# VH-VL binders against FAD synthase (ribL): the designs that were tried, part 8

Target 1, 153 residues: FAD synthase (ribL), of Halorubrum lacusprofundi (b9lsn4)
Amino acid sequence: MTRVVAQGTFDLLHPGHVHYLEDAATYGDELHAIVARRTNVTHKPAPILCAEQRRDMVAALTAVDEAHLGHPEDVFVPIQRLDPDVIVLGFDQHHDEADIAAALAERGIDCRVERASGRDPRYEDELLSSGDIVDRILKQRGSDCDGAREGQR
Short names: E, the ipSAE of ESMFold2; O, the ipSAE of OpenDDE; V2, 0.75 times the mean of E and O plus 0.25 times the DockQ between their complexes.

## First folded at step 4 (VH-VL)

Design g2 (framework fv_disitamab)
Fold by ESMFold2-Fast, scan of step 4:
Structure g2 (fold): chain C 153 residues (1-153), chain A 123 residues (1-123), chain B 105 residues (1-105)
Amino acid sequence: as target 1 above (153 residues)
Amino acid sequence: EVQLVQSGAEVKKPGATVKISCKVSGYTFTDYYIHWVQQAPGKGLEWMGRVDPEDGETYYNQKFKDKATITADKSTDTAYMELSSLRSEDTAVYFCATDMGYKSSWYYGMDVWGQGTLVTVSS
Amino acid sequence: DIQMTQSPSSVSASVGDRVTITCKASQGISSYVAWYQQKPGKAPKLLIYDASSLQSGVPSRFSGSGSGTDFTLTISSLQPEDFATYYCQQANSYTFGGGTKVEIK
């Protein structure tokens, strides 16, 4: 049985996340998702939703067999425990496949690293990023009394 | 020595509010979650919610989301749990506890517990 | 969401007996189960984490096993200090089992 691992923050679930996980699932028999804790997020704003809720949303997806919280100090600890055959990176993730493969080998983890395919919007108003969803909320529901400061990133 | 020390017993009337403290010592307060657990007299353990002291993020048991408010004050290394609109059913011992996962390999288990705080709600 | 069904609710045992307690999760939870011991008037004490890992300082007569949905706590040779209530807990929604009281026969 081939075990696949996918990783991400999965804040404000959107169709891009669903596509990533469905694509990752095609690499094996069993898909495990690792959901980053707030302290693991370095390259983007902190997630809006708590880690347990983000995990539960991911766990509910048909493509996902199990979802796990990341380790607060060491992102590779859950990967070592799961001992996967394949790790599938998201299309837009900043990680280099070779760098991740080297880090896994250093830790004695024998698996290959793949990258999921990208996905184009299916209609003009489809949102495929958490940042775009947050921007939409702030523009439509924000209460900034100054007006001039509203919409700044 | 890693230690969680809770505030003393409280006796409240129905409709009142109570705020219980959990003072942390012996480790860096922001390194892991603080959980709150309810135990009614003669009954089992029921998880209420947790806070991340680093940023105040909370996650609640649905049963307690409108009853309990969990906060953390990193300037005093103290977590709090406030119960509003008290009813006789809220009479219980309340525990704070830390999540395991620090110092070594990833795992789940609550390794250090406070001594408990008895809250009695009576007319 | 995830229910933990613990059995038995109580067991009468003698010193030296082998005691087994089981927990069944309503859905798969890998190995994300902890076991606790609670004595009257005291806070719970962690015995087992990650289904089978013995917490530091806990006697080796305690062991945990299982994965997925079925989990077991075993006390291989019951001692006088082991008469207590035992709880399992799963990590996803932090749900505790209903508890098992181990009482003297």
Scores: ipSAE 0.117, ipTM 0.709, lowest interface PAE 6.3, mean pLDDT 86

Design g4 (framework fv_tarlatamab_arm2)
Fold by ESMFold2-Fast, scan of step 4:
Structure g4 (fold): chain C 153 residues (1-153), chain A 125 residues (1-125), chain B 109 residues (1-109)
Amino acid sequence: as target 1 above (153 residues)
Amino acid sequence: EVQLVESGGGLVQPGGSLKLSCAASGFTFSDYAMNWVRQAPGKGLEWVARIRSKANSYATYYADSVKDRFTISRDDSKNTAYLQMNNLKTEDTAVYYCAKDMGYKSSWYYGMDVWGQGTLVTVSS
Amino acid sequence: QTVVTQEPSLTVSPGGTVTLTCGSSTGAVTSGYYPNWVQQKPGQAPRGLIGDTSNKHSGTPARFSGSLLGGKAALTLSGVQPEDEAEYYCLLYYGGAQVFGGGTKLTVL
């Protein structure tokens, strides 16, 4: 049995997340997702939703067998405990596969690193980024866009 | 039938330059990472450079012995990989092999399944 | 700096079984090193045999198998044939760098 790990922040789920997890699931028999805690996010603004809520949403997805919270001090602790055969990085994740693989090998974690394919938009107004969703909310519902509360065709 | 054919080797003086080519056929070249590996006369294999596919933004990797002197590149429209070698040293004398990587599209496998016949580079006065 | 170590030479009789090993100066070899095995006969280009620890490449005979054994990568030949006499190289991954072992000369007597 091949165990796969996918990891990310998963703030405000969108079709890109679903595609990533579905693609990750194809690498093995059992898919586990690790959801980053708010304090673990240093490369972008902190997520809007709390970690437990994001974990529960990811756990509800058909492709995911189990969802876990990241460790507050050491991102590799859940990975070591799960002992995966494969870790699948998201298409747009800024981590270099070589850097991740080196860190895993240094820690004695016996697994390979793969990267998921990207998802092309299926229709004109599809949003495939949590950041883009936040930007859309601020533009249409925030103070810098008075009166633009509802969409039009 | 998967084939790799190297060319561009020859005799060059220390400090000189050469550009090697690797022509690929029989597989979807643009989907795979490519490697250059060399072998000095009577010695073992030494990995030189790797270039990933477009899915990984053509990321490149080099052995410490050739960093800043060699450049790996590819032209997917011509199914060809290249190795530009500058500031050649006598210790660069070797048969240079092109090898197809197992790295398919965005996957991160290291390994070489198909190899060319090699091209000899001799760095001597 | 990193050294990949193989037995310099091994001898096996036709029909016999032999195991070649591949160790790393950085510690125990795991599948995260993507161990690869390459065969080279005198005067010929190298040929890939096994990648990713145990995955046979197209054309690799069934008698070849790859594994991890005692903190090292291992290549086992069962029912060795005379044509298996060759140099065998292992290749390990180190976070972007790839390092070959010194090679094992397998003699079939």
Scores: ipSAE 0.000, ipTM 0.501, lowest interface PAE 15.2, mean pLDDT 83

Design s16 (framework fv_ofatumumab)
Fold by ESMFold2-Fast, scan of step 4:
Structure s16 (fold): chain C 153 residues (1-153), chain A 123 residues (1-123), chain B 107 residues (1-107)
Amino acid sequence: as target 1 above (153 residues)
Amino acid sequence: EVQLVESGGGLVQPGRSLRLSCAASGFTFKDYAMHWVRQAPGKGLEWVSTISWNSGTIGYADSVKGRFTISRDNAKKSLYLQMNSLRAEDTALYYCAKDMGYKSSWFYGMDVWGQGTTVTVSS
Amino acid sequence: EIVLTQSPATLSLSPGERATLSCRASQSVSSYLAWYQQKPGQAPRLLIYDASYRATGIPARFSGSGSGTDFTLTISSLEPEDFAVYYCQQRSNFPYTFGQGTRLEIK
């Protein structure tokens, strides 16, 4: 059995996440997803939703056989536990394939590193990033959430 | 209300068999891993066996491996423990427990427990 | 199998005091450790999972810490209902194991 691992934050699920997981699933017989905890997210804004909720949402997706919570201090611990054959990086993730492969080798994990394909919007108003969704919420609803402050009426 | 109810315990002779059952209600049984944990009179907790939501991952304590078989029937919302070749050391209160992890074989923690069913192995 | 050793076996304290309970693993369990509370005649109750995360409904006075082989459960200010037996449990490798328990008794 070929075991594939996908990993990400998966905050505010969007079609880009679904495409990533569906593409990752094509690399093997079993797809496992690792969902980052807040402590794992250092190079972008903290996720809006708690890790357990994000994991449950990912676990419900048809392409995913199982979803797992990340380790708060060491992102490689869940990967080592799963002992995958393939790790599939997201199309726009900043990770370098060679750097990930080298880190896995140092931990004794014999694993291939691949990158998922990107996809285009299916229709004009489709949002394919969590950041775009947050921006849309703030633009359409943010003025109502300002609350009462000095100088606001 | 989320509930687990164990049954099938009793007094049994060494070398004989018992089948324990656990009936689940109040949650989507098919989506959660299930566990059997026992506790001998006046002693601590001992993990016995675990089965994932899809039966794809199963584990046993060394003391029961080869003698006990865990199984589940998702349509009947029931968990089972077939206990063969029983020994005096198997005497305990047997708890059924639900894992907190939705559709996970990593068995994060046992968040719901039954009241237990007593198994006494004695001649 | 991984052996979990809890200390002390019995801890006698008064309400309002801080309780510190230890669990030591014979080999690394990473962060894959849970804590349970059991009162006489009752089933166990999950307190902490993955070393430091509180289960739903567990009061903030309960906290867990540690990784690898050394783990701690802390109750910052004991309430009368906290006097019970506490167990640690690892899920790092089959077979899963529990510690022998620490009995928290009123002084």
Scores: ipSAE 0.559, ipTM 0.852, lowest interface PAE 2.1, mean pLDDT 91

Design s17 (framework fv_ofatumumab)
Fold by ESMFold2-Fast, scan of step 4:
Parts: C-alpha cells; structure tokens; sequence
Structure s17 (fold): chain C 153 residues (1-153), chain A 123 residues (1-123), chain B 107 residues (1-107)
C-alpha cells in the first residue's frame, strides 16, 4: 500500500486545490492531506478560515482519504506519524524536490518527493488563488464608509 | 441536538456475556470514530475500545483484548460492544463517546458523551 | 502501554486563583494529548485536544501547553463551576490511556 501526502493551507478552496489533490492521489493507494495551522504560515497573509474548518473541507473532497492538522511548532511531526511513501508538492511551490527529500531523510523518513501538474483556468474569470478570491470579495463587497450602519441597526 | 444513548447494561454473572448498544442522533454517524470508555465505582476513566469512521482502525485496552468486540452499524446509527467472559473487574459505568475528528483515524478527542449504562458483574 | 501520571492528586484552591495541573507521560506522545473535566454524576467534558487547542464552547480561561512527555492544563482564574476532576488522555498509540486524575477542590 502506497501512502501519499499532500500539504497546503487550503484557505478558500478553488479548482487549483482540487486539481492538486486529485493529481496527488494518482501517486498511490491512499491520500492524506496535511492542513497548515495559522502559526505555520509565515511569509503570506494569515488564512481567513480556522484550521479545523479548512481541514474538514479538505477531508470532504473525494480524492482525499483523510486530512490532518499540522503541528504548530514542528511541520515534520504529522509527516513522521503518517510515514508516507510519497510527498507531492504543489505546482507553484518553489521548493527543490531534492532538498525536501534530504530534509525528510535526516528525520528518518524514507519518502520520494514528486510535484503535481499545473492547472490553467477553464472558465472566464475562474480564480485559482485564495488571495485572488479575497481581493475580489473586498473589491465587490467592501464599502468605503458606512457611517449610517449604526443608525440603521 | 447531538446525542448518544447507551443501553444494554445490567447485572450479570461472571463468565457470561452482555452486549451494549449506543444510539446516535443529531450528527452524521458514519463520518466519526466512536469510543467506549468505562469508569469503575469511585475510580478514574479507563479507555476500552475505539472504532474508526470507516472501521479500518480498531483498538482495545489490554484488559479486554480477546473478550470484547466493538462494532458499528452505520445504517442504524448504532455502536455496539460485545462483552464475553465477563469478570468482576469489568464492573463499571460504560460510556459511549463520539470523536470530534470528521473522517479521521487520528481520534483527536471525545467531544460528545452519553450518560452511560451500568454493568455489574456479580461474583 | 504509555502511563500518564497526573500531579498533584488533589489541588485545593479558592475562586479567582490560578490552577496549574500537570500530566507526565512515560514516553513521548508528541502533542497527541487531550484534557477532560468530570463533575460528580456527569459524563466527562472535552476541554483541550492536541495539547493546546480548546474544544468548542470551552472558556478562554482554560489553556493547555506542552509536548513530548510534559503537559500542563492551566485555568487562569478559577470560577466556582471549575471545581471537578481533571483527566489527561493520550492518543499517540493503542492502547489509549488516561491519567489517574487530579481533583480540584474548594479550599
């Protein structure tokens, strides 16, 4: 039995996430996803949704056998528990596969590292980024000033 | 309203069998791991058994291995504990508990508990 | 099996005080530890899972910390309803085990 691990933040789900997980699932018999906690996200804005909600949404996807929460201080803890055969990186993740494999080996994890294929937009205005979705919401639903809100109740 | 209701407890002689049931309502039973936890009079909690959401992972306390069998019927939204070869030390209040983890075999924690059913093994 | 040892066995405090309860594992359980509260005649209530995450509906005064073999449950300012027995539980490996409990009582 080949166990595959995929990792991500999975804030607002979009077709890019679904494509990544479906592609990752093709590398083995069982796909586990690790969902990052807010404390694991250091070089981009914090996720809008709480980790438990993001994990539950990912767990509901057909391609995913199980989804797990990341460890707040040590990202390798859930990977060691799962002891995967393959870790599949997202298409846009700019980590070197060999560097990741070497880091895993140092922790006693014998695992190969693969990379998922990319996905192009299939529809007009299809959004493939959680950040782009947030920006679209702010542009279309945000208001400059609603001083009357308190009075309206 | 999320609820668990245990039944099947009672007074039983050593060496005999008893089957406990737990009826679930208010949540999607098939998507959560289920647990049996017992508590002897005046004592602490003792984990007895766990069955994962997909029945792929089952565990037992060393004290009950080979004598107790956990099972579930997702169509009936029910959890069972078949207890064979009962001993005086099995006397306890038996709780049914739901795991909080949706579709997970990691068993994060027991967020919903029944009120328990009492099993007394007389000698 | 992994043995969990809780200390102190009994903690006598007054409302408004800080309570610190310890749980030590005989071997590493990583962060796979939960805390439960049980009042007389009632089923246990989940407080904390994965060492530090508050369960739904649990007041902010409850917090968990630790990893590996040393874990702490802290109640920052005791309310009258907090006097109960507290149990830690590990889910790192089968068989899952509970600590023996710490009884928190009014002084």
Amino acid sequence: as target 1 above (153 residues)
Amino acid sequence: EVQLVESGGGLVQPGRSLRLSCAASGFTFKDYAMHWVRQAPGKGLEWVSTISWNSGTIGYADSVKGRFTISRDNAKKSLYLQMNSLRAEDTALYYCAKDMGYKSSWHYGMDVWGQGTTVTVSS
Amino acid sequence: EIVLTQSPATLSLSPGERATLSCRASQSVSSYLAWYQQKPGQAPRLLIYDAFNRATGIPARFSGSGSGTDFTLTISSLEPEDFAVYYCQQRSNFPYTFGQGTRLEIK
Scores: ipSAE 0.401, ipTM 0.803, lowest interface PAE 3.1, mean pLDDT 90

Design s18 (framework fv_ofatumumab)
Fold by ESMFold2-Fast, scan of step 4:
Structure s18 (fold): chain C 153 residues (1-153), chain A 123 residues (1-123), chain B 107 residues (1-107)
Amino acid sequence: as target 1 above (153 residues)
Amino acid sequence: EVQLVESGGGLVQPGRSLRLSCAASGFTFKDYAMHWVRQAPGKGLEWVSTISWNSGTIGYADSVKGRFTISRDNAKKSLYLQMNSLRAEDTALYYCAKDMGYKSSWSYGMDVWGQGTTVTVSS
Amino acid sequence: EIVLTQSPATLSLSPGERATLSCRASQSVSSYLAWYQQKPGQAPRLLIYDASNRATGIPARFSGSGSGTDFTLTISSLEPEDFAVYYCQQYSNFPYTFGQGTRLEIK
């Protein structure tokens, strides 16, 4: 009866997200995913899709037992409520396991902090980033431009 | 018609057990978290327990932890509360309530309530 | 556990007046707070969820505001049917908790 928590923004699902959640699920009996609200995203562009839609997409994945929205002001509130045995960080997440463990201990939360394995592209042109997907859309579906910015039609 | 009907309440001696049931109709039971809330005579509301739509998350009030067990049977559209080691302070009207949040959106308020079933712990 | 304190315990007003009910949390619950109305002999009725969103069918005269530790339920112009007991409830952390209630009575 091991409860695992994974967390992320999960905008525009890609195989990297699926791999992360599948790997996180191997750490226990139940996997709960926490999906960040727009107010939780501070150092990258805001997600394209609303938090509820991103949560519903994550909840539909086979590896995920339940998906939750993050707390608007404090990312640790859902973690305290779920009282997990393990938190699994994404491979590319810049948080140090020791730093997260220290923050949890300071709040009286006793759980393991692990990190998911990485995933290599399985074929040429596979996109493993929401940002890369957005960039591809803009290149292929964006407006044509003759080099001028203002006054264009 | 959306409806919740509680049953299983009654008079019971301290230290004994009771099992409460809540029958749901008129909505897709398996998609919503469910709650037990009690109210002692002349007192306010007290949350007892919550179970998420897929039973993945369960919570209990400190006063009942270790004595009460919440469970659900989605195929039967029923919610249960197994109450062991009952005490005089467990005397209350017990309400079954539906969370308003769909599936993973749960924990956003209780929009549908039953009429309640009375539990009296006395000898 | 998070303790919710409602004030006043009893509020005596006349129809047509504005009612302002307070709920204070012992620690932040962000916006994870609901308000309920209960009339004698009846089950509670959900009024407001997520601090400020009106539940389906709830009249526009009911509004909620606040975040963190300080929350307010406002009834802009009281109708006779509004005289009841009002409870706040937090769903930020287990265990979930209710306030002790505010009784709104006719003068």
Scores: ipSAE 0.000, ipTM 0.544, lowest interface PAE 13.8, mean pLDDT 85

Design s19 (framework fv_ofatumumab; at its last look DockQ between E and O 0.79; V2 from the best seeds 0.00; counts 0 for: pae E 2.5 > 2)
Fold by ESMFold2-Fast, scan of step 4:
Structure s19 (fold): chain C 153 residues (1-153), chain A 123 residues (1-123), chain B 107 residues (1-107)
Amino acid sequence: as target 1 above (153 residues)
Amino acid sequence: EVQLVESGGGLVQPGRSLRLSCAASGFTFKDYAMHWVRQAPGKGLEWVSTISWNSGTIGYADSVKGRFTISRDNAKKSLYLQMNSLRAEDTALYYCAKDMGYKSSWPYGMDVWGQGTTVTVSS
Amino acid sequence: EIVLTQSPATLSLSPGERATLSCRASQSVSSYLAWYQQKPGQAPRLLIYDASNRATGIPARFSGSGSGTDFTLTISSLEPEDFAVYYCQQGSNFPYTFGQGTRLEIK
């Protein structure tokens, strides 16, 4: 049995997340997802939703067998616990495959590193980014107050 | 209302068998890991066994390994503990507990507990 | 098996004081540690999971901290109902284990 690991933040689920996880699942028999904690996210804005809620949502997806929280201090701890055969990086994730492979080897994990395919929007104005969803919310639902609005300068 | 109700406890002689049951209600039983935890009179808590939501992961305390078998029936919303070759040291109040982690074989914490069922192993 | 050692075995304090309870693991359990409260005649109550996250309905005065081998449960200002036995529990590796407990009693 081949165990696959996918990893991400998974804030405000969108079709890009679903595509990534479905593609990752094709690499083996069992797919586990690792959901980053706020402290693990340094290259983009902090997630809106708490890690436990994001994990539960990912765990509910058909392609995912189980979802696990990342470790607050060492992102490789849950990977060591799972001991996967393959790790599938997201198409838009800014992780170097060679760097991940080197870190796995240093920790004694015999695992290959793959990258998922991307996909184009299927509908006009389909949102495939959590950041785009946040921007849409701010644009359409942002406060409209009579008088001054602090913070809009 | 989320509830766990244990049954099957009683007085048994050493070397005999007993089967405990735990009936769940008020939550989606099939999505959560379940645990058996025991407490001997006047003593602390001792973890006995765990079974994941899909029965894919099962663990036992060293003291009961090979003698006890945990199982679940998701359709019946029930958890079981088959206890064989019982010893005096197995005398305890046996709790059924639900893990809080949705669809997780890794334990997060036991958020719902039954009232317990008493097992006394004595000649 | 991973052994969890709780200290002190008994802690005598007065209402309004801060309680600090320790739990040490014989080997790293990462953050896979929970804290429970048990009152006489009652089932345990989950207080903290994943080392530092407060369970639903647990008062803000309860907090957990630590990772690896050293963990702490803190009650910032004791209420009369907080005098009970407290247990830590690790879920890092089978067999899962509980600490021996710390009894918090009124001074």
Scores: ipSAE 0.667, ipTM 0.871, lowest interface PAE 1.6, mean pLDDT 91
Fold by OpenDDE, look of step 5:
Structure s19 (fold): chain C 153 residues (1-153), chain A 123 residues (1-123), chain B 107 residues (1-107)
Amino acid sequence: as target 1 above (153 residues)
Amino acid sequence: EVQLVESGGGLVQPGRSLRLSCAASGFTFKDYAMHWVRQAPGKGLEWVSTISWNSGTIGYADSVKGRFTISRDNAKKSLYLQMNSLRAEDTALYYCAKDMGYKSSWPYGMDVWGQGTTVTVSS
Amino acid sequence: EIVLTQSPATLSLSPGERATLSCRASQSVSSYLAWYQQKPGQAPRLLIYDASNRATGIPARFSGSGSGTDFTLTISSLEPEDFAVYYCQQGSNFPYTFGQGTRLEIK
């Protein structure tokens, strides 16, 4: 059995995430997703949703066999526990495959590193990033009066 | 409301068997790992067994290995503990507990507990 | 097995005081540690999971810290309802194990 690991923030799930995870799933028999903690997200705005909620949403996806919370301090703790055969990086993740491979080797983890393919929008106005979704929300709802906002709570 | 209800406890003689059941309600039972934890009278908590949501991972305490069998029926939303070759030291209140981890083989914590069912093993 | 040792065995404090409970593991359990509260005649209640996360409905006065082998449960200001037995539990490796418990009693 080939165990695959995918990692990400997975905030405000969108078709880009689905594509990433589906692609990742093709690299093995079992896909485990690791959801980053807020404390580990430093290169972009903090996620809107808590890690537990993000995990649960990811776990609900057909391509995902299990979803796990990341470690607040050491990203390799859950990886070591899972002992994956393949780690699949997201298309736009900034981590270099060689760097990750080296880090895994230093920890005695025999795991190859792959990178998922990207996905283009399929529909007009399709949003494939959490940031874009947030921006769209702000644009459309930011002008709403306070009274209207209270009614939607 | 999320609820667990244990049943099947009773008084038995050493060497006998007993089957505990736990009926779950108020949550998607099939998506969560389940645990058995017992507590002897006046003593602390003792982990007994765990079964993952898909039954792919099972663990037992050393004290019950080879004698106890954990199982689940997701369709019936039920957890079971088959206890064979019972000993006096198995006397305890047996709790059924739900893990908080959704579709995870990792235990995050037992966030829901039943009220327990009492097992007394005595000659 | 991983042995969890809780200290102190008994802690006597008054309402309003700060309580600090320790749980030490015989080997590293990373962050896979939970804290439970048990009152007489009741089932345990999950307080903290993953070493430092409060379970739903748990008051802010409860906090967990630590990683590896040393963990702490802190109650910043004790309420009368907080006097109970507290257990730590590791979920790092089978067999899962509980600490022996700390009894928090009213002084």
Scores: ipSAE 0.460, ipTM 0.841, lowest interface PAE 1.3, mean pLDDT 93
Fold by ESMFold2, look of step 5:
Structure s19 (fold): chain C 153 residues (1-153), chain A 123 residues (1-123), chain B 107 residues (1-107)
Amino acid sequence: as target 1 above (153 residues)
Amino acid sequence: EVQLVESGGGLVQPGRSLRLSCAASGFTFKDYAMHWVRQAPGKGLEWVSTISWNSGTIGYADSVKGRFTISRDNAKKSLYLQMNSLRAEDTALYYCAKDMGYKSSWPYGMDVWGQGTTVTVSS
Amino acid sequence: EIVLTQSPATLSLSPGERATLSCRASQSVSSYLAWYQQKPGQAPRLLIYDASNRATGIPARFSGSGSGTDFTLTISSLEPEDFAVYYCQQGSNFPYTFGQGTRLEIK
């Protein structure tokens, strides 16, 4: 049995997330997704949704066999508990594959590091990032207008 | 709304067998891990066994391993504990508990408990 | 087996006071720790999961903290209904052990 780990924030789910997880699943027999805690998200805005909700949504995806909460301080804690054969990084993740591989070797985790392919847009007006979804919501439902809110909303 | 009802406890002699049942209602039983926890009279809580939602992960306390078997029937929304070779130290109130983790083999916490069924092992 | 040692065994306090309950693990359980409350004749009630997250319906006066081997349950201002036995439990490795309990009683 080949165990694969994917890791991400998975805030507002979008087709990019689904593509990443489906691509990661092709590397083995069992896909485990680690859902980052708010404290682990240091390279972009804090997620909108709580970690438990994000994990539950990821756990419901067909490609995912199990989803797990990440550790608030040490990202390798759940990885060590899972003891995976492959870790698949997201297409746009800022991590260096070599640095991750070195950190795994330092911890005695015998694990290959791969990177998923990116998802090209397939539909008119498709949104492929949580940030774009938030921006669309604010544009269509927000109160960012001149003058009093009563007079425009 | 969410309810767990244990049954099958009773007074039994050492060396005998007993089967406990736990009937679940009010939640999607197949999506959650289930636990058995016992409490001897005047004592603290002791974890007995866990079975994951897909039955892929099963664990037992060392004190019961080889004698007790946990199982589940998702179609009947029921959890079972087959207890063989019972001993006096197995005397306890046995609780059925639901784990809160949706489709998780790692336990998060037992958010729903039954009221328990009493097992007494004596001559 | 991971042993969870709770201290103190008995804590005597008055309503309105702050309670601090300790749970120490014999080896790291990272954040895989839950806290339960049990009153006489009742099933246990989940208070805290994942070391610090309050379960649904648990009042804000309950908080959990810690990681690794040292964990704390704090009740910021005791209510009469808070006098009970408290257990910690680890979910890191089989067997999923409980602590021996701390009895919180009226002084």
Scores: ipSAE 0.519, ipTM 0.855, lowest interface PAE 2.5, mean pLDDT 91
ESMFold2 (binder alone), look of step 5: mean pLDDT 94; pTM 0.955

Design s20 (framework fv_ofatumumab)
Fold by ESMFold2-Fast, scan of step 4:
Structure s20 (fold): chain C 153 residues (1-153), chain A 123 residues (1-123), chain B 107 residues (1-107)
Amino acid sequence: as target 1 above (153 residues)
Amino acid sequence: EVQLVESGGGLVQPGRSLRLSCAASGFTFKDYAMHWVRQAPGKGLEWVSTISWNSGTIGYADSVKGRFTISRDNAKKSLYLQMNSLRAEDTALYYCAKDMGYKSSWYYAMDVWGQGTTVTVSS
Amino acid sequence: EIVLTQSPATLSLSPGERATLSCRASQSVSSYLAWYQQKPGQAPRLLIYDASNRATGIPARFSGSGSGTDFTLTISSLEPEDFAVYYCQQDSNFPYTFGQGTRLEIK
């Protein structure tokens, strides 16, 4: 059986996440998703929802066979444990497929690295990023609706 | 309060089959990986098999691969080990053990153990 | 498979002494190593997980250290109840494996 791994933060689930996971699932027989903990997220705003809740929401999706929490100190632990045949990167992720494949090979993992297809908005006002959702919440529900700031911790 | 109770062990002839069961109580069974570990008389511990909380990840010891099948029924809060083509070297006390990690916390260590069920394979 | 070798096979000490138990892996297991205590006629008891984290309810005298291939379980001051068999276990790769055990006996 071909085992596929997808990974991300999956904060505030949106259609872009669903598309990514559905596309990732086409690469094999079973799809495992790795959901990043706060300690795995750098140089961008921390996720709003706790890791366990994000994992449980991802696990409920039809395309996902199993969802796992990332390891707090070593992002390769879940990947090494699952020993996948394919890792599917998100369309907008800036990781180089060859660089990731080389890092995995150094840890003894023989894994193919692929990239998911992109997705355009299907209707007016469709939000395809967690950042856009947070911005919308701050604009409409924040104490200062004119000057909401994204990424503040 | 947290308890695991194994059953199904007994005396069986080589080449036959036996099914072990483990009944869990006092914790949310469906949220934890489960393990089977055995110990031959006077010998050390040997890991037999692991099954993740939703059965998505399963592993076996090389000595039992192809002969044993681990499974779980989350609605019944039960873990099973189907043992086929039994050999004399399968004689051991079989422990059911709960993983310490909630839904793949990535520390597959066993924090709660049952008292074990004895399997004797002899003619 | 990854082979775990424990040493010494038997360690004879007196209450109040420090015990140091070794576990060596045939290849790197990073920090994916646990320690268990087993008394005669009883199921094993988890002491340490992820090489150095003490499990819930385990007395402070127990500590684990090491990474890669060399690991140590230390009991800072032995109590009479600590004389038992100790096993290390790796969860780095399937198949998971246990060491052969170190028997800690009263001198």
Scores: ipSAE 0.017, ipTM 0.610, lowest interface PAE 6.9, mean pLDDT 87

